# Ledger of designs, part 34: VHH binders against UV-B-induced protein At3g17800, chloroplastic

Target 1, 346 residues: UV-B-induced protein At3g17800, chloroplastic, of Arabidopsis thaliana (Mouse-ear cress) (q9lvj0)
Amino acid sequence: ASSASNDASSGSSPKPIAPLQLQSPAGQFLSQILVSHPHLVPAAVEQQLEQLQTDRDSQGQNKDSASVPGTDIVLYRRIAELKENERRRTLEEILYALVVQKFMEANVSLVPSVSPSSDPSGRVDTWPTKVEKLERLHSPEMYEMIHNHLALILGSRMGDLNSVAQISKLRVGQVYAASVMYGYFLKRVDQRFQLEKTMKILPGGSDESKTSVEQAEGTATYQAAVSSHPEVGAFAGGVSAKGFGSEIKPSRLRSYVMSFDAETLQRYATIRSREAVGIIEKHTEALFGKPEIVITPEGTVDSSKDEQIKISFGGMKRLVLEAVTFGSFLWDVESHVDARYHFVLN
Short names: E, the ipSAE of ESMFold2; O, the ipSAE of ESMFold2 at other seeds; V2, 0.75 times the mean of E and O plus 0.25 times the DockQ between their complexes.

## First folded at step 21 (VHH; framework vhh_gefurulimab)

Design ae3 (from ac1 with Q105E; at its last fold request DockQ between E and O 0.70; V2 from the best seeds 0.77)
Fold by ESMFold2 at other seeds, fold request of step 23:
Structure ae3 (fold): chain B 346 residues (1-346), chain A 119 residues (1-119)
Amino acid sequence: as target 1 above (346 residues)
Amino acid sequence: EVQLVESGGGLVKPGGSLRLSCAASGFTFSDYAARWFRQAPGKEREFVSGITSGGSTTYADSVKGRFTISRDNAKNSLYLQMNSLRAEDTAVYYCATYRLTYLREYEHWGQGTLVTVSS
């Protein structure tokens, strides 16, 4: 939950590397290695996955032995359920540790748990608002979609990042969680899009994409202007700029996504594993605390008494970019682990 | 996967007491708020009592002072102690759980247990 130091000493305790603290033996081990010997994390994870595979194979043998006469089936079933829960918790924490490792490799510090600050303004966003590292972690086509997502969340304040809003902590957490899911979805579709784009280019030689190809060192652009993020046009309104009638543009990620039927789109928007859903829920609760609810005398649930916080639009932008990046990394990590220890069912 | 199983219902005389239990499985019960509802013959389902994950309790006016809700997270169980029972307390009693996360809501219901208050 929210924490603040109340001692008057000038302590220098470093903040934790991630808001969620791992509880399983494997998770605690990986947390230590992440700090002390980060180069050993891949080997440690492989060993933990091998141990999980061995335990799961042993569980299969025990299920077969449950048909032996004289076995206490009730006790056996309870023990098996506990072991399955332990394996699931261990797997979730391995996945989380790998996501944290990706942030460390990118030299991006995760935002700490949101708590009251000593800042005179009362703002909770004491974290850096420089987001260039986060923006560089995504393909240009994916970033185009991320920029539109930010514009939807921030509205006209996209260029006024020093403004401060007072907003429900619950709503900030919901935006964060939705942005994690969006990043997961975007990475999933972007990987497919990039593969299809590259394969179409390879068989057809130097086929031009429908996107503009920019010459380095343009006459109207200086090094400082080139480093500025140019305004990316959204495809709103008519289609007259692209030809006759409606046209699908598979070379752009938005057009590619819009080419999916509703059934396919819903499937791709769904998180594949329960473990990934659990990580998102545990991570957001570590950041924002568990959502507070009350039960009314009428018996309904009410979340309207949520804590209010002050956050700048720049601070919010940083949170959303981190959330999208977290979701993108989670897709990669889930896929990586599934290849080694199969757990994704769909 | 998820189950809520109510028990402890039965026949009791007016003025008597009864203790209902609800056993939860397939989810982390301690993360959930829990509620009791009841449905009398020919009537709509109504709220009886609730308890949050933090232990805060709420009671419908019709049962205040007579019913006590409690939970034992170590046993994944919810309880309703019903004292000073009246004929109008006759109903099927349902256990329900609720959790809000930043991603979604989770809601689960039991099958109900019959309580009959009759002389």
Scores: ipSAE 0.794, ipTM 0.907, lowest interface PAE 0.5, mean pLDDT 80
Fold by ESMFold2, fold request of step 23:
Parts: C-alpha cells; structure tokens; sequence
Structure ae3 (fold): chain B 346 residues (1-346), chain A 119 residues (1-119)
C-alpha cells in the first residue's frame, strides 16, 4: 500500500517533489525550503548539522554526569539510545533532502510513487522516457558502465523501448535498489579514477596487445574478491570474466575497477553509513510500497506472490537511470555531510 | 545492539496456561514480521506462530486454537498466550523477527525461554 499519510502531513500540492515524505522536524523544515527556496537548502542543512553537533556534545556532557556515583546508568543508556535513534532519522532525512535538491538543480523530476494505472493498457509508467539530462550527469567513463548495466537489465530490448512487459513489482523495486547501490559504487570509483588520471598514476598506458594482460591481472584480483565477498560482485554490477564477452565496447573505468585489490573492491562496494542504507530502503518503499510477505503454516516467509505491473522498456530505462543517478548523488551527499558532521563508520 | 529477550517460561501442569513475552531493542520492531519457534530436546526447531508487520497471524496446526500470538508495537514486544498446554509443548521457545526491504533481508533470533509441561 502507498503512503497516504505523508501527503496529508505535508499540506496540499498538485504533485509532490519526491515520493518519500519527510517526517522529522528537520525533514519537514527542509521539505518546505525545497518547495519555496531550493537554493537555500544547503545553508539550511548546515544549520541542522550544527544543531546535531550541539545535541551530540550535550550527550557527551550527560555521559560524564552519568558516570559519577549516584547516577542511574540504565536510565542514561536509554536516554542516549533515544537521542541516537532520532539523530539517525534526522541524518537520513538530511541526506534525502540533499539528494532531492541535486535532482532539482539538474532540472530532473523524480518518478512519483507507482500507483494503479488509469491508462487503458494498465501501464504504470506515466513518467517521461526522455533521459538526456540524466545521461549528462555522469562522466563519459561512468556512463559507459551505466550503459552496460542497462544492457544487462533490458537485454535485446535496449533498441525497442516502446515494448511493454509484465513484471513483478518486487523485482522492479529490487532492480531499482540494486541500481542505486551500483550508482553509489560507480561514483565512488569514478572519483578515484578522475583523481588518479589528474595525477597520472592510473595503471599503465600500453598498446592494445598489453591491454589483455593488464585486464587478466585485474580480472584475477576481481575474481578473488568476488569469490570471497559475493556482495562485491553484486555492487560492481555485471563485471566478471564470463560477463566481459557480452560487452559492446571496452571501458577504461571497467579496466580500472578490475585493477583494484580485494580489500579496495570490498570497501567500495559497501554503502558507508547506516543512514544511507536507511534512506535507500525508505525511498524504494515510498516508490513501490513495502514488499508484501506472508508467513506460511510451515513458518517460512513467502514473497513469491507479488503484484505484477506493466511497464514499457523505456519506462524501465528511465527508472534505472534515475536509480543510478540517485546512488551517485547519495555518495556525494553522504561525503559532503560526513565532512561537516562525522557519522560514517566505514 | 540488536536484542530479542524472551521471558515468561516455566513449569506448568497439563491443561494450564502460560504467556511468553519477547522484548525487542536496537531496531524498529513495528517494521518486522515476528515468529515464535520451539525446540524440544533432541528435536529440530519448529515453527509455532507468526504475525506480520500488518498484523496477519499464522499458526502451526499443532497449536491452532490453543495458542494466540499478538504484538504491541508501542512496547516493542511480541507475545504468545499458550492455553490448554500438553506434554508435547515442552520446549525452549524462541522469538525471531524478519524484515524484507528492496535491498536486504533482516533476521534476528532470541536466546529462548524454557517451557516445561509436566505433572
């Protein structure tokens, strides 16, 4: 089911700017600024982060008081947990507001919550299939990786975007979430790639004959990391020794990723903060609804009976490109916020 | 950090009643489905009852009509009311929680509470 209460709490608008409605005091404040004066959102975020720092410093002072004789350590711990939970919620909503602001700066509207269609065909994708703005938001090297990701998802239908498919809503949401993770990973590695390119420390310049040897070394390291840590392969998105044969064109960023040691691949494939994970989960649930589960008489959890939706391949392409862009923005936003209010543990 | 703590186990005579509680902490309990399992000595763990985040309940055939699962999201607590207890209900009872998101599955287990049904 879609979240109707968020629409009521935010006041009337013909169309929400984003599928997730923010609920914390900071989130409500930022939501109003996003509508009225979006250029002020970064400054408003700085104020909210200062308040969070003040609250964290006060918790440090309460810790010192709680450690003295006669202080109830159980009560202090419970108060500290409540404050930490609200801090996390506030950070999640700050991250989301900043990501939404980046979409607004790019003049790209987020896809609205997926709702039952009034279209005669039953198709749910009412959003535009025009993607040129989304494609321009990424470096050429990053976009080549995104294009390969799209090819794996859409298959032969990359050239037939008007075709409509019936597909599980759960699968669409999972592809969206995985694409957010992939965009986050790609932006993180692309930033390192661009920095090393500027400093001229990228792995070897060589003729075409040496490219195979260098890729073999990178492939061996990548395969070791993937076999040890399967999440690395999922987040790296479709690169493997067997997957390379389906590529249309070689990619310098792919070669660069394949040159990483296992520790670097694992680190970069992991979302750094709980708050970033939380907002990905809340955003996808706002967009697709909570996944429905049933508990069987045997006690297992069953999600296989899932709503089917009709979506064009162009509509799906638009969703995936938005998801990758969301993840890319989330990396930048997370890093920006962490530099000002340290919260990232990884 | 994440904790599920069962309580309310004990010794009870056949035909008696007992109420188990499970206190959740370190996560948002209301987003999770919750289940009770039990493990008798020398047996594999078996399902007893479950309740989704939306409140839909499921019972194993062996307990249907005798046991009632419920939850109190404000107290982050799961309950199992056990009536008309039988000797075969003797087991360690475990609380478990489950959440599916578009990114991940989350599953947590408690340490269990012993229920003994004997004359």
Amino acid sequence: as target 1 above (346 residues)
Amino acid sequence: EVQLVESGGGLVKPGGSLRLSCAASGFTFSDYAARWFRQAPGKEREFVSGITSGGSTTYADSVKGRFTISRDNAKNSLYLQMNSLRAEDTAVYYCATYRLTYLREYEHWGQGTLVTVSS
Scores: ipSAE 0.788, ipTM 0.905, lowest interface PAE 0.6, mean pLDDT 80
ESMFold2, look of step 21: ipSAE 0.784; ipTM 0.902
ESMFold2 (binder alone), look of step 21: mean pLDDT 90; pTM 0.908
ESMFold2 at other seeds, look of step 21: ipSAE 0.787; ipTM 0.903
ESMFold2, look of step 22: ipSAE 0.774; ipTM 0.898
ESMFold2 (binder alone), look of step 22: mean pLDDT 90; pTM 0.910
ESMFold2 at other seeds, look of step 22: ipSAE 0.762; ipTM 0.889
ESMFold2, fold request of step 23: ipSAE 0.787, 0.778; ipTM 0.907, 0.900
ESMFold2 (binder alone), fold request of step 23: mean pLDDT 90, 90, 90; pTM 0.904, 0.903, 0.903
ESMFold2 at other seeds, fold request of step 23: ipSAE 0.787, 0.789; ipTM 0.907, 0.908

Design ae4 (from ac1 with R35M; at its last look DockQ between E and O 0.55; V2 from the best seeds 0.71)
Fold by ESMFold2 at other seeds, look of step 21:
Structure ae4 (fold): chain B 346 residues (1-346), chain A 119 residues (1-119)
Amino acid sequence: as target 1 above (346 residues)
Amino acid sequence: EVQLVESGGGLVKPGGSLRLSCAASGFTFSDYAAMWFRQAPGKEREFVSGITSGGSTTYADSVKGRFTISRDNAKNSLYLQMNSLRAEDTAVYYCATYRLTYLRQYEHWGQGTLVTVSS
């Protein structure tokens, strides 16, 4: 959802602070506090989480009504489903508000909804190309892996950020979503790495990240971490297969990740909660619009109506860095909320 | 838990009509495309009809003009009105839903409802 207001001198339609508009009562309340008194958002969130806990305790008492003879089972199921949907929506919007707050604290504005008609030149990337703030929000070890991620996406054109290309809007959105998941994964792993480093329990003492074995396994690790979304590879192939000759810098975090087996990597690459998945999906749909689907007469589902957009490689870099940062913040926010209102089930 | 429950199947004489329903629960039905498939005994499953989240409809050639797909998002329900039924329409009819997001794709299937067309 984006604002449809004109950017004239009208005071009745202010610019939105984020592309996704919050619809629940809790979300609308938090949106107002985000604008007026952002330092009060944590306290407001605590209040909303207490309300959710009270509602959950009351819902537990009502579940026995479905066991009573004469109860309309269809009506009870429908009401329970509506209440669960409301709880999920409220929790998603609390998580999103907290992520937006972290961007505000970092003095980084989220990119507005992408519109193909917003610019006379046809380019969609009118947002600032300054990325230094985004790059400095992460540990040095995490940043090295983010840089390698960018190299895989942009290829040889990391040095030609003014270059403009026509690219599938669907593919850009998929790269964004995959980059959110990657940032979530990186933050999860980096936190464990930093803890183990502080306690001096990391494997070995020699940096084997430069070995040919590590480089080969590091490539497999990148494929496992980024292959949760196949469009990252397709985007790279669409630009140029040989354009990914950029050198990937080895790092201690890469070496640490390579020490995990495939099942551990899959577990760490999985978003822990359905609510976190939900806000990634809603945020990306607010940015890029809902993906268009057609049903063919043969019964296959196709996205053949695939809008093309014009975007500079600098604009793409900005999107990817924001996406990774969003994912990193989401990991922290999800963990914080789960400690206060248990919703992550493993 | 995600559920798709078909109903309205039964025995009908050639030329008759039936209306199938599919009740959805455990997900936001209005965000999904919804489809009917069928499988006759000894044959592979085939597409019957589909309707996007935006309401655009598609029909297999074999049912076009005889079948009408519709949805009611307020009731989380998908419908198939089947008219001028023929013996070759005898099959188990399945409800399916599909959604594409920038993060993943979602696909759900029902258990099916039997439609028998015979005299």
Scores: ipSAE 0.762, ipTM 0.892, lowest interface PAE 0.6, mean pLDDT 80
Fold by ESMFold2, look of step 21:
Parts: sequence; C-alpha cells; structure tokens
Structure ae4 (fold): chain B 346 residues (1-346), chain A 119 residues (1-119)
Amino acid sequence: as target 1 above (346 residues)
Amino acid sequence: EVQLVESGGGLVKPGGSLRLSCAASGFTFSDYAAMWFRQAPGKEREFVSGITSGGSTTYADSVKGRFTISRDNAKNSLYLQMNSLRAEDTAVYYCATYRLTYLRQYEHWGQGTLVTVSS
C-alpha cells in the first residue's frame, strides 16, 4: 500500500488544497480564506458576486457613452470583451472555490496533481484507497448508479484493487472528465427524482406493496373491460402480453432516467454553463497536465504517444469517485450561484 | 463570439513573397494549436503548416523551406511568411485552430484569404 520512503520529507510544508491554483485576485483571496478562515467563505463569495454584478451593470452604462460621436467603437468593443472575459474567469474561480469548500466540509482531500512517482514501485497513486466518505456523500439511488459506472470502468478488477495497470495518462484524464460529467448529470436527475418521489408520497403513500395491490385491481378491471368489448380487445391484443408491467419503478433512479424522452436526456446530459465546462477542463488539466499533441506533416493531430502511468485499480476507483463527487458538487454550486448572479443561459 | 480573420492575401508574381495574418478572438488563443490550410479551385483542402501551443512547428513537404509559420499570443495572431512563391501555391488560405481537452476537441476555422501567384 505505502512505503516509508514516500512520506517523510513532504510533511514539512503545507500541501495545496486543490490541484488547480486560482489566478484572479478574487480566486487568490478565496484560496486564502479557504485555508485560514473557512467559515468566512460564504460571505467572501457573496462579496465577490456583488462586485461582479456591479461591474456588469457598469458595462451597460458604458455602452451609452460609446454611442456618443467621436467615440472609437472598435476600442470600446475591445475593452468590453476584455472585461467580459475577466468577469467570466473570476466567476469560474468563485465556482471552483465553492466546490473545493464542499470537499473540505466533507473532510475529503482532493487528489494532488499527478506527477512523476516518488514510490519505488513507479505507481502514481499514493492517495488512500478507502472511499467510504465519498460513497456516503450521495443518495442511495445515486450511489447505485455510481457503482454501476465503476463496474463498467473497472470490469472484473472491481475485486482486485491492488493490481496495477500501465495506462495512458490521456485515457485516465478522459475517464476522470467523463466521470465529472456523469456526476453532474446524476445530481441533476437525482434532485428531480427525489422531488417527484416526495410529491407522490404525500397524497397517498408510496409503499410498493400498496401500489401493487391497487395496480392489480386496476389491471383486473381493465382486462375485464377489454374482454367484454371485442373491438377494444383486438387493440389490446396488439399490445404485448407483458405490457401491463412496463412502468418505471419510482424508487429506482435507473428506471427514472430511462423514462426520459431523448430531448430531455440530451438537455440533462449537457453542462448548463460555459463556466462549468471551463472548470472541468481546468481542473482535469491541473490534475493530469494538458494533453500532449503533435501535428503531423499531413496535418493530422496525433495524441497516441501520450505519457504512460502506473496506477492501481484502487487508485483508479478513488479518482473516479472523486470525479463523480466533483461533478455532483459542481451542479449544486452552479445552481446556488446562478440564483444570486444569473449566468446560466442553457 | 469565436472569430478567425485572415488577411494579407493578394496577387504576387512567381518568386515573390506575401505575409498572411490571422487574428483570433472569442477564445484563449494561447491554449490552441494553430494551422494554415489551403484549397486550390477544384481540389481538396490541404495542410500547409502548423504550430503547437508550445511553439513546435510542422510543414507540409511542398512548402518546407519557403514558408515560415509563427504566432504572437500577446496579439492573438497567427502568421505565415510565404517566400519563393510558385504558381501551384495559388489557393484560398485558411487559418484553423485546434485544442484537445479531457472533455472534447475544439476546432475553429477562418473564412480564408485568396493568394494568387501569376505572371
């Protein structure tokens, strides 16, 4: 699992709280507050969002000034673009700081940047393989979906977490990013599922045994009506004999997701904001480095020679669970901030 | 609003020189690889030259030694210096950018600028 040679020197200086280092003035301020006075982070974020709103309102007033004769429209547009870009970058860093805060509140350390191994075995995964805290951060229904996601990624190696694979760093980063996207999607649909489940529970209870009894009575009434009406019986005979058991079971997130039409699934699988996409990309690049590419003399882009790393299946499981949790927190943080400083357009 | 705007095309005699520029806006140009492609009438678009975000350059064999690609990230600009021009260099030249992230690929194209090499 661990060797004594890996850890002795690292304990003399503080490790960064997250792999992505924040660069904006707001981001650097929030990074300091996250470490020194975490209880002040909500107030500090509200202050920064207020400043962003003031800056955005001020830009609207400058548009009127640019309409005055003698004003350089090209220069005004260039300055406005730069300010808009600055606000967007600041907002991304506020969102990231809030995601980091959620990990800190859960007492879960983010995995540090993947770097050349100090472990004599050559493995990059020195982070712990125990994941119980991460697993407990999600609803039981969401966790079931996360477990299936892990099974697809790890395959038969779910039971052999000590084994080590040599795998493209690009591939690991892609799995991480996809898992962030999946966590974002799962949280979005889980929130809707939990709300609808609560709504249906209130009017008459939600015991499946009670619904099964009433379903059986309703089915019997339907079948009796069909059998007594030959024209309707012909149409009912056209539906398969299994048709009366095809409903989604309300207590299962998997079945709920399958009930969505294709348009709704596509909407829910889409990250709602440009800023959230940027956070995922910047976070994964902080963890794994920018993907290495070369341009061939034919003009194609070649990424097949990306760096190889050694990682245990337990280490991979920890990365994937963190990624799903990151995506879940990102959905919540995005929604929270959008209510206070509107930026989500999709 | 993502935009790539080429300029510097025109008519030049064989053996002459032109310098193409491509101005980028609406994205972080320094994160992208940038490339020049060209398309002669009735032909497929072909690679001319590329430069990675780190500055590594690549040239098609047909232009090697005659063309020089460069970038200025402070000005969000890509350049192609074309020397010793030949009639077969006549084409519309396109600026393109490419970025690979762990989520997706990004690709942007300009509208092109015409280069005509004729006596």
Scores: ipSAE 0.753, ipTM 0.881, lowest interface PAE 0.6, mean pLDDT 80
ESMFold2 (binder alone), look of step 21: mean pLDDT 91; pTM 0.914

Design ae5 (from ac1 with A33S; at its last look DockQ between E and O 0.46; V2 from the best seeds 0.69)
Fold by ESMFold2 at other seeds, look of step 21:
Structure ae5 (fold): chain B 346 residues (1-346), chain A 119 residues (1-119)
Amino acid sequence: as target 1 above (346 residues)
Amino acid sequence: EVQLVESGGGLVKPGGSLRLSCAASGFTFSDYSARWFRQAPGKEREFVSGITSGGSTTYADSVKGRFTISRDNAKNSLYLQMNSLRAEDTAVYYCATYRLTYLRQYEHWGQGTLVTVSS
C-alpha cells in the first residue's frame, strides 16, 4: 500500500525543495508554484518564456534605436548587456525549476546543502541510502552505464555501503558535477539509441554476443574523447578507479557509444547551452559551497581551503545517482524549453 | 563577447603616478578573481598584483607599498594605482580574470596597455 507524507509541520518555515534558492522574479514565482500549485507549473513556465521572447524582440528594437543620431550608444549598449544578463539568469532559473519539478514528480527529494552534521559518526550524509527510486528512473541500457560509472567512483564491488571515507569536499563536488554532465550525455545518447533500437537499425543490435575486443578498443577511444573534454574527463573517470581494481562491464549502450566517430562523441559529450552549464555550477555550489581561491605571492591561483568531510559509500552512491539523474533531467528540460524559446548554440 | 580592455597607460616620469583600469564585459566579473601582470621588452611576463572575488589582495615584492589593486564590481572594473614609478616598471600591463567552479576553470586575458617610465 502507498503512504502519504503525514508529518505534521511544527515550524512556519517549509523545508527547501532544492539546495539552490532562486533569486529572479520568475524563479521565485516558480518556486512558490512548485510548492503550492505544481499542476500550474507548465502554464507558468510558458508565460515566462513568452515574456522572455517579447523582451528579446524589444531589445532588437532598442539596438536599432541606439543607432539613430543623438543617442548615447554607450549607455544603450550597457542597458542591453544588463538585460541580456538578466535574461540568462531568468532562463537558468526556469530550467532549474523544471528539473526540480521532475524530481518532485518522481518522488525523489534532492539532498540538502552539505554542512557539518550532528551525527555522532561525524558523517555529512544525513540523507537516506535507499536509491531504488533513482535506479528505476533510467532505461535498462542507461542504468548499465550508470552502474559502471558508480563502480569506477566507488572502486570496489565488495564495498560495504556503511563504510566511511574521509575525502575532500572539493573532490566530492567535482565528482558530483562530472556525474551531472555524464547523466546529461547518457540521456542524450540513450534517446538516440532507443529510437534506433525501435526502428531496428542499430549496429549489431541483433547480436548480443559481441566480442570484448571491440569494446576494449572503443573504451580507449571513449576515455580519450572524454579526456579531450577536460571538464568531464578530469572528474568522471579517475576519482575511485585508482588502486581499487574495478572493471567496466560490457553493455549495449556502451557498444553503441563506441561506434561514434570522434567528432560525434565530442559533440555529444558537451553541454549544449551556457544556461545548462550555469545551472550545474550553481546547483553544485549550493550543495558544496563555492570553491575557495587564494592568489599566491608568485601570482598563481590555488584551492587552499580544501575541507575534508566524512561520507559513507552509501551516501556517495546516493549523491552520484542523484547527480546522474539531474543531468538526465536537464537534457530533457533543456530540449523542451529550446523548442519553445530558442537559446541553445548547437 | 568576452572582453577585458585595459586603459590608462602612457608616458610618465620616474616618481610619477598612473592609474590603470580594466573594463570587463560578457561575463559576471564579481564571481572572478582578477590579476595584473606585466611584460617588459625581452622579459618574461610577471605577476604584479591580484585580488580575489572576496577582496583579498596579493602583491609581488617588487611593487608592494607602491601599487594598489582594487575592484568595483558595480562597474565591472579592475584598477591598479601605481605610485612612485621607476624605470623598471616600464612594461605592457595585462589584466586577467580567473574563476574556479566544480566543472571547470575560466580564464580571460586583456590585450594590454603600455606604461613607459622615462626621463
Scores: ipSAE 0.749, ipTM 0.891, lowest interface PAE 0.7, mean pLDDT 80
Fold by ESMFold2, look of step 21:
Structure ae5 (fold): chain B 346 residues (1-346), chain A 119 residues (1-119)
Amino acid sequence: as target 1 above (346 residues)
Amino acid sequence: EVQLVESGGGLVKPGGSLRLSCAASGFTFSDYSARWFRQAPGKEREFVSGITSGGSTTYADSVKGRFTISRDNAKNSLYLQMNSLRAEDTAVYYCATYRLTYLRQYEHWGQGTLVTVSS
């Protein structure tokens, strides 16, 4: 009878590891595996994607069912629509499970659904305000862009993280969703940026030969100087470690983004798949509830009188960093899955 | 393909009744708020009635007590029961739907159905 086996634990269900509860058979299975055997999630996902591929291929072969005498065309169309919708839901939930897996691999817990506070302060943000793990998940260039995004959202309160605001729940959810889109965009651009940096270093032909020779010459010259003059070596090491790289290094990712033409920027700023859009909408609704609207006597739609919540600026920072990370992971997961089960319409 | 198709319009005598329907397809109707608008010849489109996804109803003053909005999410349909009709109710009636998510808004409009109230 350990303390972990008390009646409260045995009489209640475990808390979900993510705010969105998965409904499809595949999603329910993956939710179980995420909790019990998270190391098996990649294999389970592969099996589910193979099943989806087989189902899609078999439905394509049932094309022209209207050519069979006596068939009910309306019934066959309704069945095909149901199967397509179920495949889409299943795919969304596979993608979501993979995003959750990435958070688990990073040892970062997702913020739970926002609920009425029982906290004496009235704040909804009971989650930790420390964000070191989230900050380390991104390239230095990407993180500088994320920091600018945070500064825009938090404004003058960037240094006042213990302060509490009463703010529209709708506005918080919209900032979260926008931050997911921003993280998706940043990862897409950063991934291309990092690849191009690596390829510019990789030699070709005579450039390959020059690079090899210059690398050998530079190393030999430095090592000869250091070995000849120990005091010079300590100074040279200190200057090269301290002076150049840490102070003048500008944000190259911002410059890279600004170099795109308008058409390229617009394309990169959009979410590629309907499934990814659906994930963002369902995840944010799981976190914050569906947005409330009112129809006025004049017939307009009004969302300005929605629920107010109390949240610290540190809690807001944690939400935004999670949202950006979610978007970043969503880009990776979408790309990975598309390679195995094509669904992105480029 | 997203579609809103109004039906049930026609010619009715003053004091009579008519029921308009709006059939929705290509989206999850139950997630949407819905509204009826009308446009009389030579006039601007005006609000008639609305119903939120949660079932809360709103009516323009000119129709309050005479018109009843309702929805059947199982049939993906919106209805407007119009009683005690007057000549002033003559118009093309439009169905519209609206949904707000944290990411974007969605709005759809039908093509309208004509209601004529005359003796």
Scores: ipSAE 0.774, ipTM 0.902, lowest interface PAE 0.6, mean pLDDT 80
ESMFold2 (binder alone), look of step 21: mean pLDDT 90; pTM 0.905

Design ae6 (from ac1 with H108V; at its last look DockQ between E and O 0.56; V2 from the best seeds 0.71)
Fold by ESMFold2 at other seeds, look of step 21:
Structure ae6 (fold): chain B 346 residues (1-346), chain A 119 residues (1-119)
Amino acid sequence: as target 1 above (346 residues)
Amino acid sequence: EVQLVESGGGLVKPGGSLRLSCAASGFTFSDYAARWFRQAPGKEREFVSGITSGGSTTYADSVKGRFTISRDNAKNSLYLQMNSLRAEDTAVYYCATYRLTYLRQYEVWGQGTLVTVSS
């Protein structure tokens, strides 16, 4: 009953809630609630969404009224643009706060910002290698797909978690971001799969029509999503060539994904909102720093001069599991917020 | 929505000066590297100058010392000051921006502005 009466505003805590620092007034407020009263975050978010709805309705009404009584139209447009940018940032930070809250409910701490290490081992992975909590957050069918994803990334080293690799920080961040997209995709597909499985059981579970594809389009779409950066796609492909991949077992979710036509699969592999894309990018930049680029004398852009880091295979596994979990939470959170404040452009 | 619009092109005599502008909209310009390219008739597009988001500049050898690239992030604008112009500088000049994130790369191109250097 007395823990909340501390006004220690001198110096910040060495352990921030999450790597991304929230900047909007709403985001800063939600950050404090996440620490002090996490059970109140859903109610605080509802309050913030109501404020956003009121502001949007008022701005729409003013535009309809064409109220420009002697006001410079260029200034009015600039103010409207600034307000829209602030609304977008507020939505992004609401999504992020809700994702962080879901990690807190799961009793899983987000990995802190990765920096050039002062650790005695030279490794950047200071986080625990025990991942059982993360594994239990997904349906069994979804986790089988996550395990295959890990096998593609880690290869034969899935059982050699204490080994350390020296690898480009850029490539680790790209694998993380691709894994967030994969988790988002998997959750989206898994929700459809679980619903259809329940409906078939409840109304009768026999297949009535052939729904199949001749090709492994799920794998192709996954490779396309991973290969948004060609260097990452080559890395993933190389790992699967020598790795654990020959032991990948078939699963009902994989078969279900293979039954989608190419257009449906591509749509499900795409992040729906710009706000969700924005927080994936901001979160990964908070973790790994902004990717470095240079402009060569020939005028091309070059990302080959990035920082090298040392990370254990166990640390890498933990990062990837966090990333897929982040993506799956983001799908749920985006859907929840969109139901209350429509912002997703379908 | 996302676009780059060049302006400031025109006809100028050899030895003259011209200032090109490129206005960015629909994205956070300060996060992007920006470059100028040019394409003379019958030639391939070639690099002129670039500036990173951090302000580091790069110039093609043919324009070094004569052209100056700059950016104004508050106005979402990129500039190319072209001095001591020569007939071989005649081309359509293009503005381009580039950003790399861990998720994807973003590249935006303008439509170009014509610069003619002729007596």
Scores: ipSAE 0.761, ipTM 0.889, lowest interface PAE 0.6, mean pLDDT 80
Fold by ESMFold2, look of step 21:
Structure ae6 (fold): chain B 346 residues (1-346), chain A 119 residues (1-119)
Amino acid sequence: as target 1 above (346 residues)
Amino acid sequence: EVQLVESGGGLVKPGGSLRLSCAASGFTFSDYAARWFRQAPGKEREFVSGITSGGSTTYADSVKGRFTISRDNAKNSLYLQMNSLRAEDTAVYYCATYRLTYLRQYEVWGQGTLVTVSS
């Protein structure tokens, strides 16, 4: 029901809705639906997933027939590999389209590809530095972790967002990609945390969690709202000194994450599907270009001769918040699609 | 299945020529830089030549002017044309590919092909 997204001005193509352009038939179809009829995207995705399922079922049937005399087993295997590659690309593009849809539903435009600056200052960050919409998309506990992540990246410049730095484009892209992975991880653990908090099974449950949730209520959506318990004024650090009974308050996501052993933490920090990894890599390459490398006369690979860019600290903050949000959405989208078309191993 | 398979090795006389091939499968070869290495018996593996995804080439001093690296992305293949071969060029030759993304590094190695330069 919105016609404001179209600019009828002559002489220019419409701006793309996302930096990565989709190339598969399914991806191109979904890109069209995202622009023209965004309310139909869920149905269009279901149609595309059904097509993937029928294609996979047909491949399985042909594999059974390959054991029959007269079958060219080498050709059959090569065709099956090509179809599997196309399946992966199609699935990647379905996942990406759904992530883009979530940004559109949040009324947050993705940053466009980093290009030569038209700004007199020479900065690449032409995007707005106001980030209130992005900040509102996460639970209060998750946002606390995001804020700490920003503080780590920006350091003392956290309060000096108008200042400008000249920095490696490779480093900015790596920070972006790492922030996508961090958002994916945070959403994964936050969902578990919110469920356990709602069921009151977190170690050392405390009134501080209820107070923190209430204080952050103005920044949380109804989707992020978590049921509170009545206030308990007691000091509650009495559960087991090892592992699950830490002395830190259980009402905070940081405390919850610190309760994981190393094996669990490593598993949760890993992107579950090849398709999700592929999207992160393609999306960041669409934003920043492929990393440039040189092969030295000694035969080693050297990436130190990368492009430098000029960006404000506010621009960097906007990139990092988008990256974390992208990763958070990717976790949800991956889980949603896997429930309908199984592709996640493990 | 991610794989590099070298071929074209064999016995050749000093001063002769030989062309090695490396076939890539299971990944998008055109996104990768590619390199040839060699290892003579009892010696450390050493760099021979490299080519970036954009086609820029690099050669070790010991093979400069005699060897030519090339790639055919349509065939997912890497080549090493070796001319004016010497006994010192006798080694197992390996191809390797490398890609840097904003998330990680990817590296793939072949199993090698033997080149023997002998009278």
Scores: ipSAE 0.765, ipTM 0.892, lowest interface PAE 0.6, mean pLDDT 79
ESMFold2 (binder alone), look of step 21: mean pLDDT 85; pTM 0.860

